# Ledger of designs, part 15: VH-VL binders against Holliday junction branch migration complex subunit RuvA (ruvA)

Target 1, 202 residues: Holliday junction branch migration complex subunit RuvA (ruvA), of Salinibacter ruber (q2s5c8)
Amino acid sequence: MIDYVSGTLVDKTTDSALVDVNGLGYRVHVPTSTYKRLPDTDEEVTLHTYHYLREDDESLYGFATKAERTVFETMTGVSRVGPKLALSALSAMTPTELRDHVMEGDKSRLTQISGVGTKTADRLIVELRDRLADLDVLEDTSPLSGGSDARAEARADALEALTELGLSKADAERSIRQVLRDNAGIQSADELVRRALKADQE
Below, E stands for the ipSAE of ESMFold2; O stands for the ipSAE of OpenDDE; V2 stands for 0.75 times the mean of E and O plus 0.25 times the DockQ between their complexes.

## First folded at step 7 (VH-VL; framework fv_tocilizumab)

Design w05 (from w01 with light chain S91Y L96Y; at its last look DockQ between E and O 0.03; V2 from the best seeds 0.00; counts 0 for: pae E 19.0 > 2, placed apart)
Fold by ESMFold2, look of step 7:
Structure w05 (fold): chain C 202 residues (1-202), chain A 125 residues (1-125), chain B 107 residues (1-107)
Amino acid sequence: as target 1 above (202 residues)
Amino acid sequence: QVQLQESGPGLVRPSQTLSLTCTVSGYSISSGYYWSWVRQPPGRGLEWIGYIYYSGSTTYNPSLKSRVTMLRDTSKNQFSLRLSSVTAADTAVYYCARDSYYYGSGDYYEPFDYWGQGSLVTVSS
Amino acid sequence: DIQMTQSPSSLSASVGDRVTITCRASQSISSYLNWYQQKPGKAPKLLIYAASSLQSGVPSRFSGSGSGTDFTFTISSLQPEDIATYYCQQYYDTPYTFGQGTKVEIK
C-alpha cells in the first residue's frame, strides 16, 4: 500500500515522525534506531513504511532502511508478536544482529529486548529462523569487488545442495556462514558443502 | 565517536600470562563487527593475533593458537586478550582494533578502521 | 599462511617526488588488500582498502592498484607529513598477514 513517505519533517518524538508530503501530514511510528537517524525538523526525510491494518488498528510504521522494515514485517507475522514488540527489537538491535541471535539460538541476548521473556525468545528463535535465514542474500546489495562473484556462485550452489541433503534453510545458511567466517577465500561449492556438513554435525 | 583503549600491565615475567583489555566507547561491541588484537615487536612489523565476533566466536593466528584466549564482556563493552607462557619474544606493542563487519554473503567491507593507541608489554626476567 | 612480500624495505625521496611501493602475495588474494600508514609512536592508519579504494578523509595523492598477487601503492607527490612506515595487509584468509613494511624518509 504505502511503501515510503518522502517529505518535510514537521515534528518528531522518540517514537514517531510527522512528515508533510505536499500538504498531507503522515504520522509514522518509528523505532529508536530510526528516530536517531531523523534529521532536524524542517529538513527532508524519506522513510520506508509498512501500513499496519487490523480491525482495530490502522497505523503507519516507518524505518530508515528496508532491512528494518523486513524484520518488522517478519516479526509481526509471528504468533503473539505485535508491532510494539517488533519496534522494541529494532530499537535494541540491528536487523543483522537480530538475525544472527535468532540463527544462533541466543536466548540471553533476545531476552534483553524490552517485552521479551524466555518463552517469547524461544518462539522468536523457532519461528523466525527459517524466515530470516536469507535476509542478507535478498536485501543487502554488496558492491562489486574482486572474487565476490565466484564466492557468491559457490555459496548459492552450496546452499541449494545442503537443503537438498535435508538441512533447513536456516541450518544450511548458518553452517555456510560459519565456514566462510573462518575461511573467507573458499570459492568451491564442493568444499563449502563438505566443510558445512562437518561444522553442522559438531 | 568510536574509541578503543588498551589497558593492562606493562611488565610481565617469562612463563606468566599476559592479559590485556580493550575498552570500546561510542559503539557497542555486541553490534556487528569483528574485534581484533594485533601486535608489533619494537622496531618490527605487525602480526595479527586473532579476532572475536560479537557472538563470542573466535579465530586465532595458528602460530599463537595454543597460547591465546579471547573473551568479551558486553556489559562493560570490553574484549580481552590472554597470552599464556610468555617469553621475551612476546615483547611488543599490542593494539586492539575494530575489524570487519559481517554483511552476509561472506563479504567484508569495513577493514580495520579504528585502532587503539597501543600498549607496550615488556616480558623481562 | 599467505606470505606478503613488500618492496623496498626503505626509501628516501624529495618533497614532490612520486613514490611507489610494491606488495606481492604468495597466492591470489583477489583484491582483499589494505594499505596502512604508521607514523613513529602511533597506531597504523588505514589509507586504502580493497586494493584501490581510498578511505574517507585520505588525501588524493595516495592511490593503490593491483589484483591477484601483485599490488602497488603510490604517493603521487611526496609531502613532509608523509614520513612514515607503510604496510600492506591481506584479509582474504586467516591468519591475516602484513608485509614487513617500507620506511619512507625525506632527503
Scores: ipSAE 0.000, ipTM 0.426, lowest interface PAE 19.0, mean pLDDT 81
Fold by OpenDDE, look of step 7:
Structure w05 (fold): chain C 202 residues (1-202), chain A 125 residues (1-125), chain B 107 residues (1-107)
Amino acid sequence: as target 1 above (202 residues)
Amino acid sequence: QVQLQESGPGLVRPSQTLSLTCTVSGYSISSGYYWSWVRQPPGRGLEWIGYIYYSGSTTYNPSLKSRVTMLRDTSKNQFSLRLSSVTAADTAVYYCARDSYYYGSGDYYEPFDYWGQGSLVTVSS
Amino acid sequence: DIQMTQSPSSLSASVGDRVTITCRASQSISSYLNWYQQKPGKAPKLLIYAASSLQSGVPSRFSGSGSGTDFTFTISSLQPEDIATYYCQQYYDTPYTFGQGTKVEIK
């Protein structure tokens, strides 16, 4: 269905974006992580979207990265996990953090998600452990302002290189994320690897 | 219809381990839900002991955590409570109950809809 | 732990009277509150869940209301068979905690 929305950001709130696409406005629910990455109003934006269609509910959910969307889809694909919970999770932590906490069975971290108590944490661990483990790439690489396939490729290459150097996938991802947070303009795998290795040593 | 029944010794000596089993019928404990133990000292209120999730994950009351162990036997459709180092303060009627289930469409659980009849356990020398 | 303060501890009323019990949580528990009826020598029986939802098979004279921290349980018309101790319980977070109970008697 609607897999992305690209246009001019007309309005934004802490939990939504309004995007004008050739005169048609789409209200898109977003996690806090995506909200923080949104451009200013009247700027161009591209969101990866999940079109939530039920008998009594039709909504668009949008994400800065494909990884976030994938996690959202994975979560909402689980029985009795709704979009609200999924958004809350993605607002509280990155896809990789969520995966790690789930894999480790870290209830204390999962309960930091708004609306998640111990019971819910137990359920998430059980229901998502295998599903999240099967996800190949939980990379947070996609810029909202038209990020090029080149950046994604550079990140993927960097991840591969770091893992070949002996870093765990989780650590490599963490390091790359940190580097990109500090230097969003990096488009070279070599530069990412270099900086990631440095960051990991600090 | 879902039914729960507690079983185990009614008398336990101090410092020993209290052991109870809850047998569930009409519903498979491996299919879902949390399964809780609750106790009630004579003439007193109710205290939640802990639960075991259908996956086997456990959560205990912090006040009893160091002494409590809950297990499940899916082949027998049973879950159990062990309470070590018992004292007179552990004398109570012990109940097993079917706890809550999460529904993603709402913010509500349906907890504790079925209870066992309860089993009195007296701690005495 | 979330503390549940239930009041009154006991009450006596006549058949047909409206009975009200209150429960206050030390912090917001949203609507994650149960009400139980317990008769002597019996297990607690769930009457109300999610603060206001009537459990299947429970008479309509029983009801619950409230959200956040303040909750109310009501028997619209007290019947002789309603003699029991009633408890509130939060299941918002572990450990689950119960109110102290309210003993309801008939005059």
Scores: ipSAE 0.170, ipTM 0.678, lowest interface PAE 2.5, mean pLDDT 90
ESMFold2 (binder alone), look of step 7: mean pLDDT 90; pTM 0.920

Design w06 (from w01 with light chain S30D A50Y; at its last look DockQ between E and O 0.37; V2 from the best seeds 0.00; counts 0 for: pae E 12.4 > 2)
Fold by OpenDDE, look of step 7:
Structure w06 (fold): chain C 202 residues (1-202), chain A 125 residues (1-125), chain B 107 residues (1-107)
Amino acid sequence: as target 1 above (202 residues)
Amino acid sequence: QVQLQESGPGLVRPSQTLSLTCTVSGYSISSGYYWSWVRQPPGRGLEWIGYIYYSGSTTYNPSLKSRVTMLRDTSKNQFSLRLSSVTAADTAVYYCARDSYYYGSGDYYEPFDYWGQGSLVTVSS
Amino acid sequence: DIQMTQSPSSLSASVGDRVTITCRASQSIDSYLNWYQQKPGKAPKLLIYYASSLQSGVPSRFSGSGSGTDFTFTISSLQPEDIATYYCQQSYDTPLTFGQGTKVEIK
């Protein structure tokens, strides 16, 4: 299956990206979170993709991070959850946030997802709780324009360091995420840890 | 074909507990969907009472939550409704129904695609 | 709770007439609206789901439209067997709620 698409971003909308790969254009459905991370048109982009194949539907879904793809796959792996709902969820919240809300049974937060009422929230909680709990990594800071293994490693090391310092995994992830949103260029675990600790205190 | 059938007493005294059972055939209640109870007072509209999810999780109408209990027996492929402290206002035809999903790329429900015939329960002294 | 308001409460039309029923939700329910037909002494029957999807086995003269808060149910050509009370129902949020119903009669 198509696990990634790498090429030149030709066009983008709020819910899709068109990527040229050696003369072939791939239309990829993306959540808002990925859209916001897309480069400008005519720039290089790499999307983690899920090739959705059904009898009456063939579509390509793309994500900025592997974590997002994993959550998408996990959600759509549930027979009663479609791609639309999964995209809406990822548009509304991060994989970690989704997991946390599901684990906590926080219907009020889940209903913030477009198209999700209490009934659907109940379903998500019941059907995804165990599946999401089994996921080890729900955060990924890989850039779309050329993810560096170094950044991923730095993040992983920072996460480990913060947890060793007594932060919960969830809190550590949130802090790191916040730091990286403000400073996407950080490639040092030490710097991440330092800033994350500061952010957590604020 | 999926079939639902309500069973239970047709007469309940005030302050007692109304008990109904829905027997499902043609589909396992533990395999999916919401299994709901809906009631309709004579000459009136429909009121959703609550559902028991295929996992066993329950959600009740807040207006009845304090008095409603829904259970399931997967071995018998049945789910039940108990309504305590009944009054004349609880006189109604009670329906069990399956609240379904849409499978595939869709995210919407196909609710209440199968209904029981309904069971009249009269609350009277 | 989401309130569902149907209009009209009752109507009488001739065979072959176009019948339209409206349903309004107190808040947006996207397309999570269903239409049911209920004949006397019978359980409701699902006709339309997700605002406009026709339930399997239902005649094509039945249709639904709308999104958000305003929805419409239509019988393109009323038949004698269509005498019934029709209900809209939202499945967006709990508690699930029904409209008050529209009684359809034939002149």
Scores: ipSAE 0.231, ipTM 0.705, lowest interface PAE 2.6, mean pLDDT 89
Fold by ESMFold2, look of step 7:
Structure w06 (fold): chain C 202 residues (1-202), chain A 125 residues (1-125), chain B 107 residues (1-107)
Amino acid sequence: as target 1 above (202 residues)
Amino acid sequence: QVQLQESGPGLVRPSQTLSLTCTVSGYSISSGYYWSWVRQPPGRGLEWIGYIYYSGSTTYNPSLKSRVTMLRDTSKNQFSLRLSSVTAADTAVYYCARDSYYYGSGDYYEPFDYWGQGSLVTVSS
Amino acid sequence: DIQMTQSPSSLSASVGDRVTITCRASQSIDSYLNWYQQKPGKAPKLLIYYASSLQSGVPSRFSGSGSGTDFTFTISSLQPEDIATYYCQQSYDTPLTFGQGTKVEIK
């Protein structure tokens, strides 16, 4: 139903964001990890949302990434797992960390989540293992702050430059992915090209 | 509607293995819940032995872990307890019971909501 | 392990009296505390779960309260059929543990 909310951040608290969308104010419940990534008020924000609707309850939950929303949706789809527990999990660990602990059967790490004891950890491991197996192929790492396309432009420019220098498009893409895997913070096309060429020589 | 029934020998000799089976009717042990064994020595309090989660995952009381094995047979809707190397201290009424855990808002929780009638096992020469 | 200390170990009261039993956990267990009634020769019977929720079919004279480490079980007006031993039990973490029991008798 409501898949995202994009607008001006009017107010934020440690567990919510109020987003103005053309005069409509949406109060969106967020995990602490998403709160910490929210921009300053009066800035543009986009949150991936899940519209939780029950006969006696209607709430909108919001997340910085699609992976976080997928975890929330998957967890609340497990029998006897509610929104508060799912939100606690996302406040305590990333989607990838949660998937890895579930796949490894690591009860001791899962019990570090507020409200998760040994019995709940057992249930999470059993019920989520198959549902989260493919999570890391769907992870979205986009920042919440609007208008920052510098990394995307740097990658596009680097790809063009490497192709002009003689690499196939496939080889250039592969080299750029390798460099960014090792150096995720690079925002300069020149630096990407330089490192990709060095890696290609090896 | 849900019923649990213990079965097994009432007398076991020291150093042998105590074996009990719980037969469940009215609910499938592979569909949900935790399936537990709890014991009570005569005139004393209750001690949790361990449980099998509906997935088959087991957790045992650390005080008994080296001697306890719990198994299930989902085709017969049964779960069982083996306690090895018994002594007189293992004389108790043994109960099987169904258990769950509270999940938070909108969830339901009924811990140890159904118990068997109990089976007295005496460890004696 | 989470130890559950229950008091008193026994008590005697008259029909109609208010009876109070306390249970203390060695660490916070939030509200994951349950109360059971056990009559001689019978299995325990769940009365109260999650500190204060009354099990279906249990008379309203039974109640529970508390959170964290300190919990209270109350019979508002003791009846002859309430003669039993009462146990608290935590479901917060394994090993699951019970209090030592409180035997309730009529004077």
Scores: ipSAE 0.000, ipTM 0.509, lowest interface PAE 12.4, mean pLDDT 82
ESMFold2 (binder alone), look of step 7: mean pLDDT 90; pTM 0.930

## First folded at step 8 (VH-VL; framework fv_tocilizumab)

Design x02 (from w02 with heavy chain S105K; at its last look DockQ between E and O 0.54; V2 from the best seeds 0.00; counts 0 for: pae O 3.1 > 2)
Fold by ESMFold2, look of step 8:
Structure x02 (fold): chain C 202 residues (1-202), chain A 125 residues (1-125), chain B 107 residues (1-107)
Amino acid sequence: as target 1 above (202 residues)
Amino acid sequence: QVQLQESGPGLVRPSQTLSLTCTVSGYSISSGYYWSWVRQPPGRGLEWIGYIYYSGSTTYNPSLKSRVTMLRDTSKNQFSLRLSSVTAADTAVYYCARDSYYYTKGDYYEPFDYWGQGSLVTVSS
Amino acid sequence: DIQMTQSPSSLSASVGDRVTITCRASQSISSYLNWYQQKPGKAPKLLIYAASSLQSGVPSRFSGSGSGTDFTFTISSLQPEDIATYYCQQSYDTPLTFGQGTKVEIK
């Protein structure tokens, strides 16, 4: 029922994201691979989610890419594989790497996943080989935010422009940081430069 | 209710093949789980021999692998153990057991939750 | 192979005593550790799985804890029917391996 979560990133840890959606805080469990792609706190984020529901377990899981969510769904759809194991796999390797290791029967690489011994590695190969064979698990390494990509580009462009205008890199970064503390939503490099120059002169 | 029962001869001569069958009732051995053999020499600890996964694949203890074969007969809901070239060291109570899936703390764990009663096999002349 | 070392090999205690048995794995097994009770002439009986989860129908005086390499099993108040040998067992790697057992007796 919950296919995505979109809102303000309030907090993040290596295994979770707290997303504020109009006053509702959603705790979304994420693999490390998705954590590394989260924006800074107070920025907007959208995560592809999977609502895991059992009689004795209910959690939201979130992913940077649909490929990661698909692998998670495929793994947890096997009754012998739980969400903790699936999350550990996606924290240890990409969807493409996981598929390839399962297809090749690479037990020694699969046992490098936290919580995966030889018994579990053999089981993953047997249970998942056919299910992963036809999947296209392409990956996108861009940051997770409709506004954060534009903001990151604007920051980089503003930094370059300010250094071309004569500020040291350190001074330019400090000025941009000050402006963004006061105006987190700016997505225009020209406006960042203009405000940063005003702040530097004060 | 799941039940496992071992059957087979209680006396085997050295160098011959030990054969045991586990009959399972209350669950189809081709529907799920691992199906194991475990042995216990008299007065000693437990040694895992191997298992058959419900898909049919087998894994054996490396210490016994050259002498062990496990098979199943799904029409009779049975799985079997053959241990070749036995010696007195193979004298033990032989158990069949099920490795079930138990969910807790976000994962599945596989204890031996059902055991047969055990069958003593003595290797002697 | 993952070696499982139990301590002690035997113990004797009075009814009502707290009994503790330890089990150490030669490498991390996460929480893939089970405890079994075996009475003479009987098959082992599952008491605890996943290091600390109590099997259905097992009295609450039995408990387990630990993760990684070091595990404990406790009987909070020993009863006469608890006379048995207790085994730990890992299900992380094949070959699956058991501790050598701990025989528990009443003084």
Scores: ipSAE 0.610, ipTM 0.806, lowest interface PAE 1.9, mean pLDDT 87
Fold by OpenDDE, look of step 8:
Parts: C-alpha cells; structure tokens; sequence
Structure x02 (fold): chain C 202 residues (1-202), chain A 125 residues (1-125), chain B 107 residues (1-107)
C-alpha cells in the first residue's frame, strides 16, 4: 500500500500534515512527535506512512521514523488498540520508551498516555509485550527536515550523477526516493548515489 | 451466544470464605476480554470487585484486594471468586460479567455486555 | 478512584415523557462511559457504550451524550417497560466504578 509520502508540505496541524505530491494532496495523521519534526510549509518532506484500511475507515498515518511506523503497525495490529491510541502513545513517548515500559509492566508510565487508564495499560502490557519484544530496531535516527536547500541540492546532484552513470531519469528518481524513504536524513549526494546504486542492484 | 452462570453456596458464615464460580459458554475465556465480578448489596448500587484478564492477569478493587482472589480454569472455561473473612457487609447478589470490546477509529471501549443471572450470597451465623 | 455522581437519584414521569439523567465523573474519562438498565431481580443490561453508542438490540429512544466529565442519558419517550434503575459506569480506569443509580418510575 502507501508506504511513504514525499512531497511539499502544504499545511500542518498539531495532528496532521498535508503533503502535495505532484498535484495530489495527501492528508496524513501524525503523532505529536512527528508534528514537532515537520518542516515549514512549502518545504519538502518525507513521511513513513501506514495506510490504514478498514471497512468503514480509510486513513493515512505518517511518521518521522520507521521505528514509529513499525510500532504503530504493531499496536494497531492488535484488535484492541485503535489508531488514535497508537498515535497518543507515540505522542507521549518514543518507541523505545514504549517498549521498555510495556516490558517492565510500568503502568504508571503508560497511564501518562492520553486516554490510557490502568485498565488500558494492562491491556497494552498483555497484548503488546511479546510483539514489541520481537522488534529489533526501535532507535530514532532519521531527521525529517534537514536543510531543505542542502537536501534539494543533494538530490539534484545525485540525480545528475545517476543519469550520467546510465540510469534513466525515472529509475534514478525512483532509487533516490527509495533511499530517502529509508534514510530521510541523507544530505550528501555521494551517499545518495552510493545507496541508490546499491538499491537498484538488489 | 455468550452465556455466563454463577454457581456456589448461597449461605456463608461470618469469617469464612465466599466462593463462587462462573461458567462461561459460547466463548473461551482464554481468547480475550476481561472477566469481572460485580456485586450488589440488597437495595444498593453496584460495586466492581475485580477482573481476571484472558491472559490470567488479575486486577482487584483496592477496597477488597486483601480479601479477593480470582482464578480461572481454562479447561472448564470457568473463572472463580474467593472472598475471605466475610461479614454481613458482604451480603449481596454477585454477578459475573464479561467486559466487552468495541473498536472505534479513535479508541476502544470495554463495557459489560454479558452478565450472569446473579447469585445471592448471604452472610449469616 | 473515579467517583461517578448521577442525578437525580429517582424520578417519576408519565408515559411518553422525555427523561434525562446526568452523570458526572470526578475526573475526565474521555468517552469511556456506559449506561445500564437494571430491572428488579435482573442483572444490569448494557444500553449505551462509549458515551453515545447504542448497544445492538436497544430501542432508539435511548441515547447518550457527553465527554470528559459530564454525560447525559436520555429516554426520548418513556415507555412502561422502561421502569428500572439506570446506572452510569466508567471504564476508563480501575477500579471500575458505577454511579449510585437513578430509579425511574411511571406516574
């Protein structure tokens, strides 16, 4: 489904981002942690997204890091946890913190999540303990907004370099997007090219 | 259809232990939800005693915690309540119930959607 | 503990009347508020969950509203079969707590 959204940030609220992608606007629900990391409007942004599909609900959720998305997916994969609760959790604490508190059974910390009482905390502990324990990497390493100019320049240079190496413009752009989807904080053309080439070979 | 039924003695002597069992049919108690006990003294309101989660984890009302023990027998699809050191104040109709789950876009909610018929337990010498 | 306070404790109304019961929580419980009907000698029956959601099979004359600390339960047109005690209950935090109940009678 929609695994990332990359484009121009058109609007932002405390709980959402509107991203223009070649003339199509995507409204993406975001936790507060991601909101705080959003660039200014009219700047480029890339969000890791989860396309939430239910019988009566289709929504897009976006995150600054893959770890956040993974945790969101893990949480909402449990029938007793909704997307709002998952967002609240990620707004209140990092994926690592959430995992740790769940693993430790720390109800006092979990109840700091908006809308979470002791009963819900019990549920989170029971339902998510094993699931979160199985997650390998929950570290937050990717900035959403690294100097728009530097990133843009790096992209342009990388695109030129890749096309000079024989890639079509379309393939080069695709590879760069994939790299930036996984590593949004890259601001070096050389690094982009290196990773893009590797990705294209895989 | 989910059904709950309380069973146990209707008369308990003071200082003894009240013991009730709830038999559940139509749903496995190990599959999900909270399984609660609620009591109601004659002519009075409802008091939540505690629950045993489908995982076996228990949470009790602090007012009764020192005297309450809830267990489950998954093989029989039953969960039980023990209340020790009973007094006349523990005379009540005791209900077992399931805390249900409803999912919404925003959150989930857990009301009591299925109840037993209730079992009157009288504490008397 | 979260205290639930219902008002009124009892009321008498005529068939067809609009009946309103209020419930106040001592702290915010978001929308984790449920309403039950209990008839004499019977177990409570869930009518409303999540503050405003009608339980399946419950007549549409029953409704609920509110969020945070203040909630309202309404019977749009009281029927003879509605004679019962009604309880609000919060499922936000343990211990789970009930209001003291509202006894509804028909004149």
Amino acid sequence: as target 1 above (202 residues)
Amino acid sequence: QVQLQESGPGLVRPSQTLSLTCTVSGYSISSGYYWSWVRQPPGRGLEWIGYIYYSGSTTYNPSLKSRVTMLRDTSKNQFSLRLSSVTAADTAVYYCARDSYYYTKGDYYEPFDYWGQGSLVTVSS
Amino acid sequence: DIQMTQSPSSLSASVGDRVTITCRASQSISSYLNWYQQKPGKAPKLLIYAASSLQSGVPSRFSGSGSGTDFTFTISSLQPEDIATYYCQQSYDTPLTFGQGTKVEIK
Scores: ipSAE 0.163, ipTM 0.688, lowest interface PAE 3.1, mean pLDDT 89
ESMFold2 (binder alone), look of step 8: mean pLDDT 93; pTM 0.946

Design x03 (from w02 with heavy chain G32D; at its last look DockQ between E and O 0.53; V2 from the best seeds 0.00; counts 0 for: pae E 3.3 > 2)
Fold by ESMFold2, look of step 8:
Structure x03 (fold): chain C 202 residues (1-202), chain A 125 residues (1-125), chain B 107 residues (1-107)
Amino acid sequence: as target 1 above (202 residues)
Amino acid sequence: QVQLQESGPGLVRPSQTLSLTCTVSGYSISSDYYWSWVRQPPGRGLEWIGYIYYSGSTTYNPSLKSRVTMLRDTSKNQFSLRLSSVTAADTAVYYCARDSYYYTSGDYYEPFDYWGQGSLVTVSS
Amino acid sequence: DIQMTQSPSSLSASVGDRVTITCRASQSISSYLNWYQQKPGKAPKLLIYAASSLQSGVPSRFSGSGSGTDFTFTISSLQPEDIATYYCQQSYDTPLTFGQGTKVEIK
């Protein structure tokens, strides 16, 4: 329900920002990567936020980029992954690096995340491999991405088409991700759909 | 009302394979959690043998890995332990247990919250 | 493998005494430490998870503390029904490992 906070940065630590929004102070938990992008205190700041709610836990998390928020939301959307783990991951590596290590099954690199042992690394790989597949597309939503907007549009259109053809959203996302990994230059939704359907038949 | 119960032969001959089954009631083993085997030689401490994840993936204690296989039968809501080439050192009470997820302070923690009653397996001629 | 070193191996105390058991991990395990009570002929029973969180239904005389490598389990006022062996166990990394146990007896 709170999508962003925008106001005056009144305090910051390596893991939080206090943002004054017209007399309301929001304490926002942030990964180290977002802390590094915070302005000096008394300057204006806008953070993408995620309102994490549990019966006994209510916290506001904030991010410099939508990709970081998407990683956080995706990770904590699995009940076996908590916000401390998600923040530790974003403090240790970029969204792209995290996705790559999860897809590769790189337990050794994942265990370098603070608080992550071998059991937790294995769980991250099993639970998140398909859920993080879309991160490249999300990073391409910026108008400054150097022409990758056509790829983002083609991917969105292809996903919609495949779900209308009867694939689950998860299966469609997986198929599109595999096609794009193998054929990075594809910018046509029709071509993505055709290749995704062929790959699904195999 | 989650309950776990071990079953299997109480006596196994040396060099043979020890086989135990854990029957779970009140929860589906394919829905969530890790499902573990833990053993305890008489009068001694506890040793984790391995677990099977709800997805079917397994991890075994390296000290036993060459001799251990765990399987599941989701139609019977059971998971099993096979330990090959047993010796007298494998005589123990064998427990099955559920590795749960408990949330506190922004993180999930993984205690063994439900245990079976234990089944003594003796390895002797 | 993360070795869990538990101390003492046994202790004897009077009803009402404060009892303290320690557990040391060979590497940092953050707060991924559990404590179990085991009575003769019975399965272990979870008392404490996350180093300090009391399991539902467990009496408040039991408590735990610590993070990283050094952990403490306390019975604030020993009762006759607390005669048991107590185990610490780390859930940070596989293989999951237990301390050697501490047998608690009444004098």
Scores: ipSAE 0.421, ipTM 0.705, lowest interface PAE 3.0, mean pLDDT 86
Fold by OpenDDE, look of step 8:
Structure x03 (fold): chain C 202 residues (1-202), chain A 125 residues (1-125), chain B 107 residues (1-107)
Amino acid sequence: as target 1 above (202 residues)
Amino acid sequence: QVQLQESGPGLVRPSQTLSLTCTVSGYSISSDYYWSWVRQPPGRGLEWIGYIYYSGSTTYNPSLKSRVTMLRDTSKNQFSLRLSSVTAADTAVYYCARDSYYYTSGDYYEPFDYWGQGSLVTVSS
Amino acid sequence: DIQMTQSPSSLSASVGDRVTITCRASQSISSYLNWYQQKPGKAPKLLIYAASSLQSGVPSRFSGSGSGTDFTFTISSLQPEDIATYYCQQSYDTPLTFGQGTKVEIK
């Protein structure tokens, strides 16, 4: 329903963002990871949102990346996993980390999530293992500012280019991530490809 | 309506194996939830023994883990408890219960919402 | 293991009195706490879940509050039918653990 909110950041707390969209204010619950990426108040922001609708609960959740939203949606789509737990998970670890820990059955890491005991960790492993394994892209380093679209597009294009050059999708993604980790400001697909190829040769 | 009923021998000799079965009606144990065993010695408090998840995975209380085995028979909609090497300390009323879940305040919480009536098992020579 | 400590172990009060029972967890369990009523010869009955949510069909005189490590169970006006032992139970981590119980009697 509401897939994104774009407007002026009016207020932010450690667990929420208030975004003004043409005079309408949307309070959006955010994980800590997204909070840390929020711009200053009075600046423009775009959040990927999930409109959570239940019989007695209607809330908007927002994320810096599509990957986070996807994981949130995947988590809350399984039995006994609510949005609070999903937010806690995304606050504690990246989507990739979460997937890896779930896939490995690493309870010790999962219990580091606020509100997660051994029982819940077991449930997460059982319920999410297959679902998270099916997710293709779990990393997105796009900024929340207007430049995010350009970066995202550049990344997507770079990924396509690298795969066309014979790299596996996984290897291409890894290389791109590495490049972006070292150079977060790159917004050119060509530059990403160039650097990714170089990194792969080293 | 969901109903749970314990069944099994009320008397077990020391060193033998206590065996109980919980028959569930009104809900399939393979569909959802944790299915637990809880015991209560006479005049004492409650002790969680373990549960079997709807998927078949089991988790036991570490204090009893070496002696506990929980199984399920989905065709009969039953789950069972086996406790080996029993002593007088294992004399208790044994309950089977459904560990359910309820949504509130953005999360799911898991109480025991349905219980069996309990079955007294006495360990005596 | 998470230890649950109830207080008091027993109490006697008059009909109509406000009764308060406390439960303390050895570590934070967020709101993963349930309260049960057990009458003699009967199985425990769920009264409160998620620390403060009243189970369906349970009288409104029963309530719960708290989060983290400290929790409170309250009977606003004690009735004769409330004679029972009450237990708190954490569902935060395995092994699931119960408080030692609070026996409630009427004077």
Scores: ipSAE 0.581, ipTM 0.789, lowest interface PAE 1.0, mean pLDDT 92
ESMFold2 (binder alone), look of step 8: mean pLDDT 93; pTM 0.955
ESMFold2, look of step 12: ipSAE 0.372; ipTM 0.683
ESMFold2 (binder alone), look of step 12: mean pLDDT 94; pTM 0.955
OpenDDE, look of step 12: ipSAE 0.543; ipTM 0.782

